# Designs tried in a protein design chat: miniprotein binders against Mucin-6 (MUC6). Part 54

Target 1, 185 residues: Mucin-6 (MUC6), of Homo sapiens (Human) (q6w4x9r395to579)
Amino acid sequence: GHCSLEGGSFVTTFDARPYRFHGTCTYILLQSPQLPEDGALMAVYDKSGVSHSETSLVAVVYLSRQDKIVISQDEVVTNNGEAKWLPYKTRNITVFRQTSTHLQMATSFGLELVVQLRPIFQAYVTVGPQFRGQTRGLCGNFNGDTTDDFTTSMGIAEGTASLFVDSWRAGNCPAALERETDPCS

## First folded at step 23 (miniprotein)

Design dm8 (from cm1 with E43R E83Y)
Fold by ESMFold2, look of step 23:
Structure dm8 (fold): chain B 185 residues (1-185), chain A 85 residues (1-85)
Amino acid sequence: as target 1 above (185 residues)
Amino acid sequence: SMKRIRVWIIVEGDPEKILEASDKIYEIAEELGVEVFVYIRERDGKLVVVIWVEGDEEKVKEFVERVREILKELGAKVEVEEYEL
């Protein structure tokens, strides 16, 4: 399964459902029992322009009982608050520079994260087939059905991305804003 | 103190009631200068609220004490797990 965070605030779920949101917050991208030690993947968004509607991805965080790995747009990787030189390895996670513009976090538990650092900070999440039907968060539930990918943290299917995204906030932040796309809207 | 700790507060109860307290929890975190996440997770077949906090030991311990008082008033069951960084 593939989930992507592109172009500031565009997301495509594991079931290929595209949506857009705006917000300056930390959000839960992925939770699953397949992630050890209560693992979760989170995305950090911040303002990227003069309008409050212009937000973009600034960091991706892998959080577990053992680790808090932060990959940020300043190209510094930390674990538990300490900067790390690449390649960086734990028992079950390796972070390394894949190319001049891409970093990769590979794991032994079926999660892969590829981060494009330049020209725009973007992230690509890949999970193995064992995750099917066992994910929660902004990347959806990975059940092959796009109609329930907007399932909130309380387990409620929503019809709008804004309500769904808002439910997955992990920090003190305002509600997601709609994309500015049409002067007539 | 220069010691940095991380605490996981696992809260069982009505998630909606617990999340209604999140604004106050965030205010306490800002006052004390500690980093906090508040989110819902499924654990052992039920929804729990996780309050993750990290920072200076003295400030984190004050945070935990004040948050436990709020959660006590809500009738929530609380597990606290501390991790020294």
Scores: ipSAE 0.806, ipTM 0.902, lowest interface PAE 0.7, mean pLDDT 87
Fold by OpenDDE base, fold request of step 24:
Structure dm8 (fold): chain B 185 residues (1-185), chain A 85 residues (1-85)
Amino acid sequence: as target 1 above (185 residues)
Amino acid sequence: SMKRIRVWIIVEGDPEKILEASDKIYEIAEELGVEVFVYIRERDGKLVVVIWVEGDEEKVKEFVERVREILKELGAKVEVEEYEL
């Protein structure tokens, strides 16, 4: 399964459903029992530096009991808030520079994350087949059905992206706004 | 330097009611200068609310105590896990 966060406000789920939203919060991208130690992947959105009305992805956070890894445009910060030199290695996670503009988080448990740092901060999430039907969050439920991807954190199916996205908030922030999807984005 | 800790508060109960109290939780976090996440998670077939908090030990401990009081009033079951950083 492949989930992408592109163009500042576009998401494509594991089931390949594209949608767009505007929000300035931290959201759950991926929860799964397949992630060890109650792990979760989160996305941080904020106002863009170009326009106050425009929102963009500014960081990705992997959170578990043992690990906190924050990947932003400028640095990788772990646990006690220290910036780490790459490659950074834990028991089952490695963060390293893939290219001059890309970072990768590799894991032993079937999660891969590629982050494009520049010119646009974008993220690409890949999960193994063991995650099928066992994912929750903005990346959807990875069950091959796009029609139920907008299932809220409480298990309610939503017809619009805004309420769906809002249900996956992990911070104190304003409501998200739905916009038209652009498949060519 | 002051010791830093991470605390996981796992809350069982009505997730909607717990989330309604989240504004107060965030206010406390801001007051104390700790980092906090509040979100729903499925655990063992049930929906729980996770309150994740990290910061200086003294501040985090105070946060936990104040939040515990709020959650107690809601009748929620609370599990607290502490990790040293």
Scores: ipSAE 0.853, ipTM 0.935, lowest interface PAE 0.5, mean pLDDT 93
Fold by OpenDDE base, fold request of step 24:
Structure dm8 (fold): chain B 185 residues (1-185), chain A 85 residues (1-85)
Amino acid sequence: as target 1 above (185 residues)
Amino acid sequence: SMKRIRVWIIVEGDPEKILEASDKIYEIAEELGVEVFVYIRERDGKLVVVIWVEGDEEKVKEFVERVREILKELGAKVEVEEYEL
C-alpha cells in the first residue's frame, strides 16, 4: 500500500483515494497493530500563507513506546531532542539520506517512509501486505475499498474529508477545511 | 539538568467525553511546558484515548497528576506508563 502527502494539502490513501484538506494540526497518518510498540505515524501541517487555504506539510513524526522521530525540512530530531547526523539507526528503524533532496526511513516491520525535503516538503508512506485491512488514519484502512477510507477514529464513515481528518487530530488545532479537489484533475 | 521522561496515559472510557476535556489537557501542558499529543487508538477491540507527554520529569509528573484528576471526574480508567529518555 502506498499513501502520499503531496502539494501541501493533498493526500492519496493506501486504497488510492485522493482528497484535499486544509488544516494546521498534527494528524494520525497511520496506526496499526502491525506497528510495534504502539507505533504511529503522524503528519504536522502548518500555515504556509495568509489564507486559511494556504497550508502545508511541515513535518512527519513517528511515535512509539521507545522511539520518537521527527523529520522536518531542516532536521531529524529524536528522543533526546537533538538533531541527528544521518544515517540514524535504532533497533528496527534507520533514517538515511536517499538523495540530496530525499530522506528515507526504513524499518524491519514493513513500513517505509520517503520524505522529499525540497522544493516542496512531501511524504510517501509504503506498507507491506501484512497491513491490509489493519490500518487507520489519514492514509485510510488499506482494504481495497475507497468508499470507506473516510472512516473516523471513532469508526464512523464520514462523507467529507474535513470531518474525517478532524477525527484524527493529535493536537490542539482548529477544524480542518475541506476543498473537494481531485489532485489528479 | 532535570531528567527528561516520556509518559503514556492510556484512557479507557467514553472517548468523546475524554476528547472534550482535551482543551484543558492542552492548557495544562502549555502551562507546564511539556509536549503533549492526545489521540484516539484502537486497542483490543476497544477505543482508547492516548495522552502522550514528554518533558522535564517534575513537570511531566505534575501534568500526569492534574490530568488524572480530570479523568477521574469523567469516570475513566487510566493506565500510566513511564519511560526514561
Scores: ipSAE 0.852, ipTM 0.934, lowest interface PAE 0.5, mean pLDDT 93
Fold by ESMFold2, fold request of step 24:
Structure dm8 (fold): chain B 185 residues (1-185), chain A 85 residues (1-85)
Amino acid sequence: as target 1 above (185 residues)
Amino acid sequence: SMKRIRVWIIVEGDPEKILEASDKIYEIAEELGVEVFVYIRERDGKLVVVIWVEGDEEKVKEFVERVREILKELGAKVEVEEYEL
């Protein structure tokens, strides 16, 4: 199973369903009982480009009870807030430079993450067959059926990407600050 | 260095009602200067709300106490798991 985060705003699910969204938030990409210690992948998006509505991927986070591994666009890898030299290895995770522009996080539990650092920060998530039908999040449910890949965090299948994506927010994403208005009228 | 801890608050109950309290939870986190995530996860066939918090030990413990009071008022069942970093 393959899920990709490309072009700053495009996602392709494990069932190959494409969609696009813009948002300034941290989102749940992947949850599964196959990830040890309540593991989850998260994606961090922030404002980018010249358009006010454009956002792009700025970091990917692997979160579990023991680890918070952050791979960010500044090319620094941290675990639990501490910067790490590569290759970096835990009991079940190894992060290493695949090429001058790509980092890889390999695991013993069937998750692989490849991060393109340049020219654009992009992420590619690969999961083994044991994950079939056992995923939740922005990468979909991996059941071979694209009609229910937009299943929300509450378990509701939606027809639009926006409702689906909003349900997977994991951080404080408050309403925009009030706009400056012209005092005339 | 001051001791830093991570706490997982696992909340069983009506997820919609629990998430309605998330604004208060984020406000408490900002006041105390702790990092927090609030999200839904499936555990044992049920939906739970996870409140992940990390920061200075004294501030995190205060966060947990205040959040437990909010959740108690909602009638939610709460499990708390603490980890030292």
Scores: ipSAE 0.794, ipTM 0.894, lowest interface PAE 0.8, mean pLDDT 87
Fold by OpenDDE base, fold request of step 24:
Structure dm8 (fold): chain B 185 residues (1-185), chain A 85 residues (1-85)
Amino acid sequence: as target 1 above (185 residues)
Amino acid sequence: SMKRIRVWIIVEGDPEKILEASDKIYEIAEELGVEVFVYIRERDGKLVVVIWVEGDEEKVKEFVERVREILKELGAKVEVEEYEL
């Protein structure tokens, strides 16, 4: 499954459902029993301008019992809050420079993250087939059905992106705004 | 220098009621200068609320105690796990 966070406010789920939202919070992108140590991938959005519609992805965060990895445009920060030189390695995670503009977080458990640092901060999440039907968060449930991707953290199917996204908040933030994209785009 | 710690607070109960109290949790975190995440997770077929917190040990400990009191009032079951950073 491939999930993308692009253009500052666009998300495409593992099931290839595109949607847009404007929020300035930390959101759960991916939760799964397949992630060890209660791991979760999160996205941090912030204001990029004056308008409420001017929001952008500013960081990606991986959290587990043992690890905290924050990838931002300028640095990679881990458990003790210190910026790390790349490549950074844990027991099952490696963060390294993929290209001049891209970082990659590789794992031993079927999660891959590619982050485009410039010119736009964007993220691409890939999960292995073992994750099928076992994912939750903004990236959807990876079950091949786009119609139920907007399932909230409480297990309720929502019709709007804003309510869906808001249900996956991991921080204190205002309500998100939504504008669904054309499914064909 | 004071050591930094991470604490996971796993809360079982009505997730909606717990999340309603999240504002207070965030306020405490801001007051104490600790980093906090509050989110829902599925555990063994049930929904739980995870409160993740990091910071200076003394501040985090105080945070945990204050949050425990809030959660106790809600009748929630609380598990706390501590990790040194």
Scores: ipSAE 0.853, ipTM 0.935, lowest interface PAE 0.5, mean pLDDT 93
Fold by ESMFold2, fold request of step 24:
Structure dm8 (fold): chain B 185 residues (1-185), chain A 85 residues (1-85)
Amino acid sequence: as target 1 above (185 residues)
Amino acid sequence: SMKRIRVWIIVEGDPEKILEASDKIYEIAEELGVEVFVYIRERDGKLVVVIWVEGDEEKVKEFVERVREILKELGAKVEVEEYEL
């Protein structure tokens, strides 16, 4: 399964459902029982221009009981707040430079994350088949049905990306914006 | 204290009611200068709220005690797990 976070705050779910949102927050990108130690991927979005509709990915966070691995647009990789030299390894995670512009986090539990650092900070999430039907978050539920990929953190299928995205906030932040600008302002 | 800790607060109860308290939880975190995430997770077929907090040991412990009081008033069952960083 493949989920992508690309420029302009565009997301494509594991079931290939595309959507866009405009928000400045940390969001749950992926949760699954397949991730050890209560693992989750989170995506951090921030303002990237002069309007509310100009938001972009600035960091990806892998959070578990033992680790908080942050890969940020400043090209620094940290675990638990400490900067790490690449390649960086734990027992089940390796972070390394794939190319001059791409970093990769490889794991023994079926999660792979590739981060494009330049020219635009983007992320690509790949999960193995054991994750099918067992994911939650902005990447959807990976059940082969795009009609319920907008399932909220409370388990409710929504028809709009904004309600779905807002439910996956993990920080104190305003609701995601559905529009680029208010034409009447 | 120079020690930095991380605490996981696992909250069982009505997630909607617990999340309605999240504004106050974030307010306490800002006051104490600790980093916090609040989110819903599925555990063993039911939804729980996770409150992840990290920072200076004394501030995190104060955060935990104040948040436990809020959660106690909501009737929520709380498990707390602490890690030194």
Scores: ipSAE 0.807, ipTM 0.904, lowest interface PAE 0.7, mean pLDDT 88

## First folded at step 4 (miniprotein)

Design xk2 (from xk1 with L57M I69E)
Fold by OpenDDE base, second read of step 5:
Structure xk2 (fold): chain B 185 residues (1-185), chain A 83 residues (1-83)
Amino acid sequence: as target 1 above (185 residues)
Amino acid sequence: DPLEEAKKLIEEALRLAKEGNPEKAIELVIEAIKIAAENNLPRVIWEALLVAYEIAMRTGREDLLERIEKALEEAIKILEEQG
């Protein structure tokens, strides 16, 4: 399964359902029992302009009971809050520079993350077949059915992206907006 | 232990790079690659390459990657000869 966060506010689920939203919060991107130590992948969005529709991805966070890895445009921060030179290695995770503009997080448990740092901060999530039907979050449920991708954290299918996205907030943030006013945001 | 020796070289390389000596750092990486190749440790070669790339990118010394490329070519030859 492939999930992409592109263009600042666009998401394509594992089931290839595209949608967009405008929010300034941290959201659960991927949660699954297949991730060890209660691991989860999160996406951090922030304002990129003056309008409410000007939001963009600013960081990706992998968080488990054992590891915390924050990948932003300028740095990789680990458990102690210190920026690290790459490659960074844990028991099951390796973060390294793939190209001059791309970082990669490789894991031993079937999760791959590629992050484009510039010119636009974008993220690409790949999960193995063992994750089928066992994923939750903004990337969907990876069951081959696009119609139920907007399943909330409570297991309720929503018809709009905004309500779906809001259900996966990892903190107390303002509600997301489902507006398509600015395609460049 | 060639594995430990190579790893120590890589660690030292990172230290030197952080201290502002990327050239010496790359030399140590090259040495690590050679040791790894001679002892059939391709995983260590991969790790060394990742470190070298990081050093080059962070220090702005992309010119040093040519040296790494040459070292890699030689390493591949060594590995192939071992069969």
Scores: ipSAE 0.583, ipTM 0.826, lowest interface PAE 0.7, mean pLDDT 93

Design xn1 (from xn0 with L58Y)
Fold by OpenDDE base, look of step 6:
Structure xn1 (fold): chain B 185 residues (1-185), chain A 83 residues (1-83)
Amino acid sequence: as target 1 above (185 residues)
Amino acid sequence: SDLEERLKREIELVEKWLKELEERAKKGGISEDVKKLIEEARELVKRAKEALERGDLYTAAELLIRAFLLLRRAAERLAEEEE
């Protein structure tokens, strides 16, 4: 399964459903029992301009009972608040520079993350087949059905992205705004 | 910054929630697991505030996220125990 966060406000789920939102919060991208140590992948969005539509991804965070890894737009990688030199390796996670503009987080448990730093901060999440039907968050449920991707944290299927996205926020944030996907983006 | 202000608001929310859960936990019959979750969350919030004071916004953010998740878990378990 492949999930992408692109263009500052575009998301494509594991089931290949595209949608757009504008929010300035931290959201759960991926939560699954297949992630060890209660792991979860999260995305931090912030305001990038003066209008409500000017929002962008500014950091990706992997949290577990063992690790707290932050990859920020300024290329800073931290674990539990400490800056780390690349390549950085834990027990089952490795963060390294893939290209001059891309960082990669590789894991031993079927999760891969590629982060594009420039010109736009974007993220690409890949999970193995063992995650099928066992994922939750903005990346969807990875069950091959796009119609139920907007399942909230409470297990309710929503028809709009805004309520879906808001259900996966990890903080006190304003309500997300829904926009149509721009095919020209 | 906008991020900093957001984090400040999140801290306030988490602290209020923490207080509420702590008060509920004092009524008795609460498992040690829930108490531990609350305690750990409190420590993370403290560290988040310290990080914010240092201007380390992303560290503050991750700590708050972790604290939030712990409190969610605590609240869910607490609700089950109160039934």
Scores: ipSAE 0.028, ipTM 0.420, lowest interface PAE 4.0, mean pLDDT 88

Design xt14 (from xt0 with Y85W)
Fold by OpenDDE base, look of step 6:
Structure xt14 (fold): chain B 185 residues (1-185), chain A 98 residues (1-98)
Amino acid sequence: as target 1 above (185 residues)
Amino acid sequence: GSAEEIRKLVEEAKKHLEEARRLFEEAKRLAEEGNLEEAERLLKESVKHLDEAIRLLKEAARLAGDERLTEELLFLAIELALLIWRVRELEEEIEREE
């Protein structure tokens, strides 16, 4: 399964359903029992540009009981204080520079993350077949059916992306909005 | 702001976070056992600790005076955010079963 976070506010689920939203919060991108130690992949969105309606992905975070990794446009932050020192290796995670503009997080448990740092901060999530039907979050449920990708954290199918996205917000943040915006914003 | 004061706030916040986490885990177990009332009580207590952690975090951030959070503050914020989500999810589950 491939999930992409592109442009400013575009998401394509594991089931290849595209949608957009505007929000300035941290969202659960991927949660699954296949992630060890209560692991979760999260996406951080913030305001971008001069307009309040412009939002963009600013960081991707992997958090578990054992690992804390924040990938942002400017740096990789880890809990051991070795910011920007790559490759960074833990027991089952490796973060390294793939290219001059791309970072990669490789894992031993079937999660792969590629982050484009420039010119636009974008993220690409790949999960193995063992994750099929066992994923939750903005990347969807990876069951081959696009029509149920907007299933909330409570298992309710939503008709709009905004309500779906809001259900996966981490913390207390403003509601997500569905607005037509420049795909490059 | 004083670095020492910030450190103290962060440490206090972490303590509250850990307490909130312990309470959440216990609540989750109780909920799974069908003891929804006690689970709900513990979740409320967890939320109180979360709120305090958030307050302390905000104060620390204020004292730091920078728009950018230090590494410690950043991780604390993220951990709080995730736990808040988990607490909320469990609260909603309990409410549906009541």
Scores: ipSAE 0.405, ipTM 0.741, lowest interface PAE 1.3, mean pLDDT 89

Design xw16 (from xw0 with L54Y)
Fold by OpenDDE base, second read of step 5:
Structure xw16 (fold): chain B 185 residues (1-185), chain A 83 residues (1-83)
Amino acid sequence: as target 1 above (185 residues)
Amino acid sequence: DPLEEAKKLIEEALRLAKEGNPEKAIELVIEAIKIAAENNLPEVILEALFVAAYIARRTGREDLLERIRKALEEAIKILEEQG
C-alpha cells in the first residue's frame, strides 16, 4: 500500500483515493496493530501563507513508546527532541539520506517512509501486505475499497474529508477546511 | 571510536546551529571531517558536508562554507596519502 502527502494539502490513501484538506494540526496518518510498541505515523500541518487555504505539511513524526522521530522541513532529524546525525539507527528503525533532497525511514516491521525535503515538503508512506485491512488514519484502511476510506477514529464513515480528517487530530486544533483550492497554495 | 566521536561532534554542531552559533557549529563539523579523513571514513565526510550546508542555509552564513571547502581539501589529501 502506498499513501502520499503532496502539494501541501493533498492526500492519496493506500486505496488510491485522493482528497484535499486545509488544516493546521497534527494528524494520525497511520495507526495499526502491526506497528510495534503502539507506534503511529503522524503528519504535522501548519499555515504556509496568509489565507486559511494556505496550509502545508511541515513535518512527519513516528511516535512509539520508545521513540519520537521527527523529520521536518527544517531538515534536521530528531529523536525525543535530540538532533541526530545520519544515518540514524534504532532497534527497528533506520533514517538515512536517500538523495540530496530526500530522506528515508526504513523499518524492520514493514513500514517505509520517504520524505522530500525540497522544494516542496512531501511524504510517501509504504506498508507491506501484512497491513491490509489493519490500518487507520488519514492514509485509510487499505482494504481495496475507496468508498470507506473516510472512516473516522470512532469507526464511522464520513462523507466529507474535513470531518474525516478532524477525527484523526492528535491535539487541540482548529477544524479542517474542505476547499476547492490548489493544494500547493 | 572515531565514528562515535565524529557523530557526537556533528550532533553537537546541529544543536549549536539551532541555538544560533553557526561559527562554533562549523568548527565542530571541520573537526569531524578531520577525524573522518584520518580514519578513512569518507561517508562521514559526506554527511558532514550536508550538515555544513544546512548550517549555512538556516543561519545565512554561506561565508562559512569556505572554511568547509578548505577542510575538505585537506581531508582529500589525507585520504589520498592513505591510499
Scores: ipSAE 0.607, ipTM 0.839, lowest interface PAE 0.9, mean pLDDT 94

## First folded at step 9 (miniprotein)

Design r4 (from r1 with W17L V48A)
Fold by OpenDDE base, look of step 11:
Order: C-alpha cells, then structure tokens, then sequence
Structure r4 (fold): chain B 185 residues (1-185), chain A 105 residues (1-105)
C-alpha cells in the first residue's frame, strides 16, 4: 500500500483515493496493530507563508512508546530533542539520506517512509501486505475499497474529507477546510 | 515513568527556549521603537512573536495533558511547540542580521 502527501494539501490513500484538505493541526496518518509499541505515523500541517488560508505539510512524525522521530524540512529530531546526523539507527528504525533532497525512514516492521525535502516538502508512505485491512488514519484502511476510506476515528464513514480529517486530529486545533484554495496564492 | 520524565525534560528545554526567543524579540522591538527597524521587519517580528505565543500555549497544554496522564497528547503538543519555536528562532535570527546591517549603514 502506498499513501502520499503532496502539494501541501493533497492526500492519496493506500486504496488510491485522492482528496485534499486545509488544516493547521497534527493528524494521524497511520495507526495499526502492526506497528510496535503503539506506534503511529503523523503529519504536522501549518500555515504557509503566503496566505492564512493556505496550509502545508511541515513535518512527519513517527511516535511510539520507545521512539520519537520528527522529520522536518531542516532537521531530524529524535528522543533527546537533538538534531541528529544521518544515518540515525535505533532497534527497528533507520533514517538516512536517500538523495540530496530525499530522506528515507526504513523499518523492520514493514513501514517505509520517503520524504522529499525540496522544493516542496512531501511524504510517501509504504506499508507491507501484512497491513492490509488493519490501518486507520488519513491514509485510509487499505482494504481495496475506496468508498470507505473516510472512516473516522470513531468508525463512522463520512462523506466529506473535512469531517474525516478532523476526526484524526492529534490535539485541539481549528477545523479543517475542504475548500479549494486560489491556485495563484 | 521513563516517558513521563522524558516529557518533563522536554518541557523544561522548551521553556528555556521560549524565554530566550522572547528576549530576542523584545530586543528587536526596542530597536524598532528607536527607528532602527523598518515597518516590514516590524511586521515579521510580530509574526515571530505570534509563533512564540502559540508555542507557549501548546507547552502549557502539554503540561496539563501530562498532569492528566495523557502522555501521547503531551508528546504531540510538545512536538508542535518545538516546530513553532524553531521557525520563530530562524525568523528572529534573520531579522537580527538585517537589523545589524541597517545599523552599520
């Protein structure tokens, strides 16, 4: 399964359903029993420097009981709150520079993350077949059915992206918007 | 717990960073009042101050979450606070350099 976060506000689920939203919160991208130590992959969105209505992905975070890895445009921060030189390796996770503009997080448990740093901060999530039907979050449920990807954290199927996305907020943040932004902004 | 202690240490570090950034912002504001900084720089400074304030609120919320035993929420809030402060720090650093250049002219 492949999930992508592109263009600052576009998401394509594991089931290949595309949608967009505008939010300034931290959202759960992926939760699954297949992630050890109650692990979760999250996306941090914030205001863009162009407009108050424009939002962009600013960081990707993997958080578990054992590990904290924050990949931002400028640095990688770990459990010690310190920027680490790459490659960084833990028990099950390795973060390394793939190219001059791309970082990769490889794991022993079937999760792969590629992050494009420049010119646009974007992320690509890959999970193994063992995750099929066992994922939840903005990346969907990976069951081959696009019609139920907008299942909320409470297990309710939503018809709009905004309500779906809002249900996966980590923390109290403003409501997400489904509005089309001015392409010129 | 080990996680709780780690989060407490992170809070302390963020609070120190908050204080440092606030001091830098105040210094720039004093210079601006004396006519040493352009209006554009002033606007950018206000943006940085806003980020600092937002981060402060997030840290406070994280402390509350920690008191409730919600370690996950605390961790998430602290990460967001950190990111905001780092952005503010970069902005202030840039502004300080600009201010120095203007003073030398």
Amino acid sequence: as target 1 above (185 residues)
Amino acid sequence: SDIEERLEREIELLEKLLEELEERAEELLRKAKKGGISEEVRRLLEEAKKLIEEARLLVERAKEALERGDLFEAAVLLIRAWLKLRRAARRLAELLEEAKELAEE
Scores: ipSAE 0.601, ipTM 0.845, lowest interface PAE 0.8, mean pLDDT 90

Design un18 (from ln6 with W17L)
Fold by OpenDDE base, look of step 11:
Structure un18 (fold): chain B 185 residues (1-185), chain A 83 residues (1-83)
Amino acid sequence: as target 1 above (185 residues)
Amino acid sequence: SDIEERLEREIELLEKLLEELEERAKKGGISEDVKKLIEEARLLVERAKEALERGDLFEAAVLLIRAWLKLRRAARRLAEEEE
């Protein structure tokens, strides 16, 4: 399954459902029992302009009981809160520079993350087949059905992206705004 | 717990960073945007403390990450403005 966060406000789920939202919160992208130590992948959005529609992805975070990895545009921060030189290795996670503009987080448990640092901060999530039907968050449920991707954290299928996205907020933030996906994106 | 202690240490670190940035931001010519970022970061740290007190370690961690990101952005912009 492939999930993408592109263009600052566009998301494509594991089931290939595209949607757009504007939010300034931290959202759960991926939770799954397949992630060790209660791991979760999250996306941090913030304001990039003056209007509510001017939002952008500013960081991707992997957080578990054992690991904290924050990938931002300028640096990678780990458990000790310090910027690390790459490659960074833990027991089952490796973060390294893939290209001059891309970082990659590789894991031993079937999660891969590629982050484009510039010119636009974007992220691409890949999960193995063992994750099928066992994912939740903004990336959807990876069950091959796009119609139920907007399932909230409470297990309710929503018709709008805003309510869906809001249900996956980590923390208290303003409500997300929904916009139509640009077909050219 | 180990996680709780780690979060407490992170809070202390961020508070020190906040103080440093706040002092630098008191100088003339600093944009309101930078000041706003610093203030927002401080609020997030306070919220993280509250979360920690409630035993919500996950929320505390998330808030601290967001606070850190704002501080880093503030620091970067501040450096640009000081040039």
Scores: ipSAE 0.632, ipTM 0.855, lowest interface PAE 0.8, mean pLDDT 91

